# Designs tried in a protein design chat: VHH binders against Tryptophan synthase alpha chain (trpA). Part 5

Target 1, 293 residues: Tryptophan synthase alpha chain (trpA), of Haloarcula marismortui (q5v140)
Amino acid sequence: MGLERAFADEPAFVPYLAAGDPNYEASLEYVEALARGGADVIELGLPFSEPIAEGKTIQNAIVRSLEAGMTPDRFFQFVEDLDVDVPLVCMTYYNLIYQYGEGDSESRSDSENASGETASQGPRPFVEKAAAVGIEGLVVPDLPGEEAGPLRTACDEFDLDLVFIVAPTTKGDRLERMLEQVSGYVYVQARLGVTGAREDVDDATEDSLARLSDWDVPKAVGFGIKTGAHAERIVSAGADGIIVGSALVDIVAEGHENGDSTDAVADRLEAKARELKEGALRGAAERPQPERT

## First folded at step 12 (VHH)

Design c03 (from a03 with S27F N32A F107Y)
Fold by ESMFold2, fold request of step 14:
Structure c03 (fold): chain B 293 residues (1-293), chain A 120 residues (1-120)
Amino acid sequence: as target 1 above (293 residues)
Amino acid sequence: EVQLVESGGGLVQAGGSLRLSCAASGFTFSDAHMGWYRQAPGKQRVVVAVITSGGSTKYSNSVKGRFTISRDNAKNTVYLQMNSLKPEDTAVYYCARTYYGDYFTLYDYWGQGTQVTVSS
């Protein structure tokens, strides 16, 4: 059950877009285009105010969505308005998840702690709402495994998967603690570089996947994938799926800047999605067969 | 072995100043983005200020004009100069190393934190 079903019979293609970029109506069509193009799981970014730590491309996408009126409650409505037949995953940062419950607790009671602040309900109200609208998993890039207990508990209660990111620096006890709590799939980031483009992705991917060989959770690789040829090499190297974000966000940004119609941008997203999914399928066909048991 | 060690916290009166330091080791410091974050009692960590590997800085709205983040690549150290401190700045302050993922920022290492308490 859960998100791992998307990885069961063929390599999964997992695209990301910031929800509501460049506006609510266009974004619905763009997400639906990715599904038509072959997405197996779609990650939706829930924009967070003050995205000062993000890279420029993603910061601009978040700002466009926020300026067009996206909020957490509008995000949940957006999920309900989507007409797709694939699992949806929410990607956001832990403070937003936590603060959603604080607003709710203030609406229900005027009881306060000694400082005059309403006591926190933690992540549970957000997770409950996410489950209610059909979200099947969460990705929270700023939450280390040693701090994930409350979120893991809420996700267990409401039957959501919790996806973790494994980087080259994720080792030893940290890796084990993270993998004890992961469900659905694990996001493998094979490189840490802010610069270092054009490195052989196959070598870094194989090394990262080898480190995870003792765990059965599906391994989806997400970094530097822009073409079907990239997807092919990553899956040929052993990945169970591919995760692609910035290449798709760039298509949305360019279409917006050029004044292209929603239909034209949606067609480009569908075509890119198809290219990526077909590349993943080719990569799987090239893999050595595992020994039968 | 990556290490981030914060120092410089303490008790200070409102309107006062403190300077925090974060000594880093075990990685190529000049390649990393660094940041300061804070956690008030009963709250979660929130961003205060960030500095890219190239030296560009950004600040949360609550601290703009009062706090300054800087880095010294020769000493592998990130600083946070905090001026015009307010009781609302009371928190544990954390140093973090960050990297860009494809569409997110990865927070792969945090320091142990240093307490800042601002009395009225």
Scores: ipSAE 0.624, ipTM 0.824, lowest interface PAE 1.6, mean pLDDT 87
Fold by ESMFold2, look of step 13:
Parts: structure tokens; sequence; C-alpha cells
Structure c03 (fold): chain B 293 residues (1-293), chain A 120 residues (1-120)
């Protein structure tokens, strides 16, 4: 119930960046720039080793962050070092969550919450730490609803939302299973791949949202959104919010490749965030408004 | 319905070879990315090898040089050739269909898995 508040009064803008890309200090400024630009929730990617299954843009972002020294413990410090007042969501894969605390002798040896055990404790140590540093939700793309019980239990214990991804192939009992486990918002991926023109995004978005119309959870739509016009069309089609990742990661990557200053890249991120949020607001103006009292 | 059915697992001596197959049905196979993942006893699933719809391959460091992923679009099948097997390769091996999301990999369907056991 916590993250739903970000969607209550106007369409939410939910940017993503890989935490620590291209390095710790610059990444802090970039995330803070997105907040200044109008982010309502920020998704932070926790880099993981061997990102061989990722697309090139994201694989490169994760590699830059890892080569600059990002680790799970530095990620938690990064969250504590951020100066933003919007909800933060961690996106990562289940193996990293499950294995957190195993073999971490520094955390175990001096922590008042250390158990002293060497065996796996499941996802609970990660979720406890995430809550302690102020993370309010998790996105775990490789965890199906049938296997989410241990993570859902830990998230319930520490009051974190667990966000699931719904795709066009998520149907029937599988869809219902996911929606029984989701909280905060649902990530709607309206397409599985694009061979055609971008002009058909409205139809795919409308179809995806229609399948979810009987569920009250906020619906945030995410795929190759790059402009305020894209955001406007998606929100006018019925989305409660927009999620934007690769377009922002590209700004970071291009700035790094060109040798641009951190301030210049942060300014471009803030401007792009403002464009996207303003687009979402225009899209909402094309929809019936809730009663205002 | 979408189906992914793994086969070819079994008991093999260290240093031996094994070939896994994943038969796919219910979707346009040539458009999907495919991968092999494994879950060792008491652990979670980890990536082994991936192959894109265009045929590009990537491997985890633990199997690079020993395993080969391939696909046959005419047979709707993805394979994992496993050579120079070690006891630490013992796991349930899963086939997965994936697509790129905007900033993540969407794991859309998993197979039921096939057991590989490598004895000393």
Amino acid sequence: as target 1 above (293 residues)
Amino acid sequence: EVQLVESGGGLVQAGGSLRLSCAASGFTFSDAHMGWYRQAPGKQRVVVAVITSGGSTKYSNSVKGRFTISRDNAKNTVYLQMNSLKPEDTAVYYCARTYYGDYFTLYDYWGQGTQVTVSS
C-alpha cells in the first residue's frame, strides 16, 4: 500500500537508472537530477555479476557500474547517500537477493543483526537491509508468482511492496497468480518486441490495460519511452504512470562516452525527466478526473 | 499453449559429455531469445548460456569453453552441448524463453527442468 500513494493524485513518472553508472559519485547526482525533474518513484538497478542475458545498453551500464566498484553493500550505502524525498524501488534478480549475506564475513562479523551462521537464510537478510536503508519496494524479473512465497513473506514482514511484470503473454491462471502476489503497482510491459512502427503503442497499451481493468492496483506502463509525446499517448490510453529506463541510461552512456561533465549529464537528465513528466500530465488531461474535495 | 520440454539429462562420469535438448511449442520460436539455467542443490537458478533470436551466444564464466548453446529454428529446439563435465555442474537444468524489457530481461516461461548428475 505504500507505493500506491505515488499514483493517487496524478500520473506517476517512474525513471530507472543502474545504480553506480558510470561511477558512485556521478550516479548520485544523476538520480537526484531525475527527482528534481519530477520523478514520483525511482527504480534503482542493483548491478549483478555476469549480465549476459541483458540487452546491450543495460549490459554495458551494469558493467560500467561493477567496474567502478559497485557491490550490494555499496548499493545500500548509495541509497543512504541519496538526497531525494521520493520512494525508492530496487530492481535486481532473485539469485542476488537470495544469496545476500552468504560469505559476507565483514557484514556478519561486526553486525548486531548477524546470525553467525554460514548457511543460506533465503531472501530475508536482503529485504531487512533494504527496508533499513529506506527502500520501499522490489522488482524481481526472474521470479515467477509460484516461487515468490519466501520473498513475499519477507516483504510483508518488513513492509516492502513486491512489484510484478505483466506482459502480453501473461494470461489466464498465470496472470491471476501474479496479481494475487503483487503490491504497490504492476509493471505493464505492453510489447514483447517491435518489428513495426512506434505509432501502434496506443493499441498495445490499451489491450494490456483492458486485461487488468478489474484489478485496483496502479498500472505503470514501461517500454522504449523516449519523449513527452510517448508519455502523453500512454497515459491518455489509460496508464496510471510511465516507467522509463533505457532512454535515461542512454543519456548516461552517451555522456560517459563523450567525456561530458557530470553536471552536463545531470542537466540533460533533469530536462528529459521534466519533458516526460509534463507529457504524462498532458495525457491525463485527456481523461476523466477524479472528484476533487 | 506455450511449452518448453527439457530432455537429455542423466548420470555421467566426470570428464564426460552430455547434450541437453529443449523442445519448444506454442509460439514463434525464431522470434524468441532462449537460455539455459541451472539450479544446484540448495541454491537458486543461475544463468549458464543464452542465445538470442539472431543467434548470438553468451556464456557464464563457469562454463565458457566447455559448453555450447545452439538452436535449430526448423525443429523449434535449443540445445546445450556439455563437455568436460565436473561434479560442480550437477544441477537441474532449465530452459527459458526470454524477451528484452526496457531495462531488464523478462523471463516469460520456464521449462520443468532435467537433472544432470556428474559423478567422480
Scores: ipSAE 0.675, ipTM 0.854, lowest interface PAE 1.5, mean pLDDT 87
Fold by ESMFold2, fold request of step 14:
Structure c03 (fold): chain B 293 residues (1-293), chain A 120 residues (1-120)
Amino acid sequence: as target 1 above (293 residues)
Amino acid sequence: EVQLVESGGGLVQAGGSLRLSCAASGFTFSDAHMGWYRQAPGKQRVVVAVITSGGSTKYSNSVKGRFTISRDNAKNTVYLQMNSLKPEDTAVYYCARTYYGDYFTLYDYWGQGTQVTVSS
């Protein structure tokens, strides 16, 4: 299978960065540093206009990338320019995916309905281009399962995985519809909120994984993971992998604000990636041995 | 179960005003971030305005200065006051509950939408 292979023998470490933050060339080095540090899959954020709904850290990262000239077409070139051996996943929002093929570019639709109006191409042009440059999966946080049919169809046609996010509030028919369409891995958001009303993180993780135990898809847990000790606890609790974003985006942001060299920031990213991957490996070693064959 | 119910849409002449309401139930409203989004014909939903659980607001550039988002935690309701309406504001307006993920915004529930049509 596609992205499932990254989870086959050991826990996967799945870092995220906003592509092009703080600029195109530095960002290439930062993503490559994460691969050197032990990434098994890398999620690349495709910046989108007006990120007003994002939290501060991510909004600032998206703005830095956009102001440095990132666009969807430059993002695809960025993917082609990366020198990494790990699968790449694009994370963005559905409007950007859907609108990609509706411009004046060579990807413009040739279709026309009986009334003489051009029919929407939907998400297919984006997915085709993503596959062509080597992207192996998509994460689309605003796309509910009931609306995902067109994207699922395009991903099937071009052999991309479609990763869904499961949260504690994702239950019943909604959960089942997402899991009928998920491939590659499922993104488990084990808790909501950060405003001091926290539940026990280990219990929430175990509960989330237990709810998903009837589905064979790999479960990668993503929430406030910042240290190897966090990674260790999450994998020890049964996760097949860990997903980390804001802790890494903070390193990029702080380096940029302080005027640090690109190689100094890349070294810090590589070291943090190594810490996180090693934590995940320790967590796996703490679990019961697999049954003998 | 979580429910978001939009109301207050309708036909309005350019330059007019409308006030949208989104009644929320089935969750702790005061802990949630809320937003208004709109979908013009043939397009996907785009952000209009957002309000955090703490009451901070942000607006898309196309509506800044004309629209005001607000919330009443006692009534579990989020509002969108739309002034100086233009034909390009014509869309289905959706209410959404959102949470911050680690590096994304999770849109876990959408309302049914309410149609706003601005003529003249």
Scores: ipSAE 0.682, ipTM 0.863, lowest interface PAE 1.4, mean pLDDT 87
Fold by OpenDDE, look of step 14:
Structure c03 (fold): chain B 293 residues (1-293), chain A 120 residues (1-120)
Amino acid sequence: as target 1 above (293 residues)
Amino acid sequence: EVQLVESGGGLVQAGGSLRLSCAASGFTFSDAHMGWYRQAPGKQRVVVAVITSGGSTKYSNSVKGRFTISRDNAKNTVYLQMNSLKPEDTAVYYCARTYYGDYFTLYDYWGQGTQVTVSS
């Protein structure tokens, strides 16, 4: 069963960390701590070289990971070295996925197909390797639904889910194209109301979920969730899961800046994970039980 | 309907300058983060510069000090001033509307692109 299984019984908690931040060994411990804390799916960021569009915290995490020597190959090794029983999802940008196979084509010089065009192998080599190391899904934020065909095909070949991100402004044909290709779950980006007030969060969540009501796919909501209380509200509003990144990356960043031990940071991550998961569960309990007719 | 229309591309000699424009419509431009991307032949699309709704800017390392992204909210237009152009800057340049996720940047709309060719 694909990533959908993580949403079947209770709201899913989906944490994100940049793989290899601040270093390889510490990052392993941090991911494992999230699993112990109650993660249902873990998104692992494969760092890319130009994180200029990311928030400062995420940029710094990516920079630290890169400086520590993270590469696509090391990322796959990282996944293999993890000791977790939680489904893993790779989050990265499409250029890394697409370019991964170009390096291997130099070693396969022997199949001189006569036309000198090094046929771009597309995303398939990356997806194959991801599947081989136990990754169950991909999140690719910069891939439009209209261009997702090759990646979707590769994911189908190797039984990976392709998680799509739906922005608050994504509507009409574009939304349909994305949702027709999505598997596992959909990342629902919600707008935090201007006031950050509870009512605004609830309304934004409800509105976002309403757009997707006709689609039979788990809806995981992310918009800067930081606390169990936030998680509770989002799930109470109807979300099938919560996605949390910055709050967890901040814990790693603070630990790194303060020179805290890996164990101390891991403990904080585990505690935060528990808080968030428990919040999600409370939210589920607040949902009106469908009247057993 | 959201529309992004790029203009200002062309052929230029190395060391030259170009100014790209992207006219936006179909959404509240002043609230949107905008970006420029480029795709070189045989390569994938990569981010070049971004500008937030608040006017904060970021640049890829390859264009830092040479390119400037700006916006005119009254005209619903984002610009890319490209100075000291190099052959390596040859690409199709795309304008995009961007959203900042919790830990990612989402690009939901792109223009058709404008060709920039820098000759040696």
Scores: ipSAE 0.356, ipTM 0.690, lowest interface PAE 1.5, mean pLDDT 88

Design c03 (from a03 with S27F N32A F107Y)
Fold by OpenDDE, fold request of step 14:
Structure c03 (fold): chain B 293 residues (1-293), chain A 120 residues (1-120)
Amino acid sequence: as target 1 above (293 residues)
Amino acid sequence: EVQLVESGGGLVQAGGSLRLSCAASGFTFSDAHMGWYRQAPGKQRVVVAVITSGGSTKYSNSVKGRFTISRDNAKNTVYLQMNSLKPEDTAVYYCARTYYGDYFTLYDYWGQGTQVTVSS
């Protein structure tokens, strides 16, 4: 079963970390700590060279990872070295996925097809390798639904899910094209209410989920979730899961800045994961049980 | 319907300048973050510059000091002023609407692109 299984019984907690932040060994411990803390799916960021559009905390995490020597190949090794029983998802940008196979073409001299243009193999080599090391899904924030065909095909070939991110304003044909190709779950980016009030969070979540009500796919909501209480509100509003990144990356960053031990940071991550998961579970319990007609 | 339409591309000599425009429609432009991307021959799209709804800008290292992203909310247009152009800047340039996620940047709408060719 694909990533949908993570949503079958209870709300899923989907944490994100940048792989290899602040270094390879510590990052392994941190990911494993999240699993111990109750993660249902773990999203691993494959660092890219120019995170100019990301928030400062995320930029710093990516930079630390890159400086520590993270590469696509090392990322795949990282996945293999992880000791977790939780499904893993790779989050990265499409250029890294697409270019992964171009590096190997120097060594495979033999199949020069007659026209000298080394036909780019597209995303297939990356997807094949991802599948081989145990990755079960991809999140690609910069891939339009209209251009997702090659990646979708590769994912189908190797039984990976393709998670799409839906913006609060994504509607019409664009939304449909994404949802026609999505598998596993949908990342629902909710609008932050202007007031941050509980009611605003609830309304924003409900509104975001309502747009997707006709689609039979799990909806995991990302809303800058920081606490179990926030997770509870989101799940209570109808989300099938919660996605949390920055709050966890901040823990890693703080530990790194303070020179805290890997164990201390891992403990904090595990504790935060537990808090978030428990919040999600509380939220589910608050949902009106469908009246047994 | 959301539409992004790029213009201003063309052939220019190395050291020359171009100004790209992206006309946006179908959404509240003033609230949107915008970005420019480029796709070189045989490569995938990469970010060039981004501008927030508040006017904060960021640039890729390759274009820092040479390119300037700006916006005119009254015209629903984002611009890319490209100075000191190099042959390596040759690409199709795309405008995109951008959302900031919790730990990523989402690009939900793209224009059709405009070709920029810089000759040596």
Scores: ipSAE 0.656, ipTM 0.831, lowest interface PAE 0.7, mean pLDDT 91
Fold by OpenDDE, fold request of step 14:
Structure c03 (fold): chain B 293 residues (1-293), chain A 120 residues (1-120)
Amino acid sequence: as target 1 above (293 residues)
Amino acid sequence: EVQLVESGGGLVQAGGSLRLSCAASGFTFSDAHMGWYRQAPGKQRVVVAVITSGGSTKYSNSVKGRFTISRDNAKNTVYLQMNSLKPEDTAVYYCARTYYGDYFTLYDYWGQGTQVTVSS
């Protein structure tokens, strides 16, 4: 069963961390702490070399990971070294996925296909390796639905889900193309209301979910969620799950800056995970039960 | 309908300059974050420069000090001034509208691209 299973019984909590931040060993403990805290799916960020478009906190996390020596190969080793019973999802940009197979071509001299064009193997080598180490899905923020064909094909071959992100501004044909390619769940990005008022959050969430009402996959909402109370609101509004990144990355960053022990930071992550999961569960309990007619 | 149309590409000698333009339509341009990306032969698209709705800019390391991203909200246009061009800058350049997620950047609309070729 794909990633949909994580949403079957109760709202799913989907945390994100940058793999290898601030170092390999600490990052393992942090991911495991999230699992202990009640994560249903864990999204692992594969760092990339130029995070210029990301927020400062995420940039710093990625830089720390890279400085600590994270690479695609070390990322896959990292996944294998994790002691978790929670499905793992890789989040990265398409260039890393596509280029992964090109590095191995220097050593395999023998398959001289007659036409000297080293046919790019596309995303398949990355997906194959991801599947082999136990990754169950991919999130690729820079991959349009229209161009996702090769990746979708590879994911199908190795039984990975392809999670798409739907922004509030995503409309029309683009949504249709994403719907054709999506599996596991959909990341629904909601607009943060300017006022941060509860009503604004609720309305924005409802509106975002209404746009995807015809989609058969679970809807996990990311909205800069930081607290259990916020998680409760999102789930109460109809979300099948919550996605949380920056709040957790901030805990790692603060620990690193303060020189806190790995154990202390892990405890904080676990506590935050529990808070968020409990919030999601409270939100589900607040949903009006359909009146049995 | 959202549209992004790039222009200004062409053939230039090493050390030369080009100015790319991206004309945007179908959305409130002033509220949008924009970026330039490029795809070199045999490679995937990579970020070159980004500009927020507020006018903050960032650049890839390979183009820092040589390229400048700017925007004109009155014209619904984003620009990429490319100076001191190198053969390594040869690529199809794409304009994109970006959305900042919680921990990622989403690229929701792309132009058709404009070819830039730098000859040695």
Scores: ipSAE 0.660, ipTM 0.839, lowest interface PAE 0.7, mean pLDDT 91

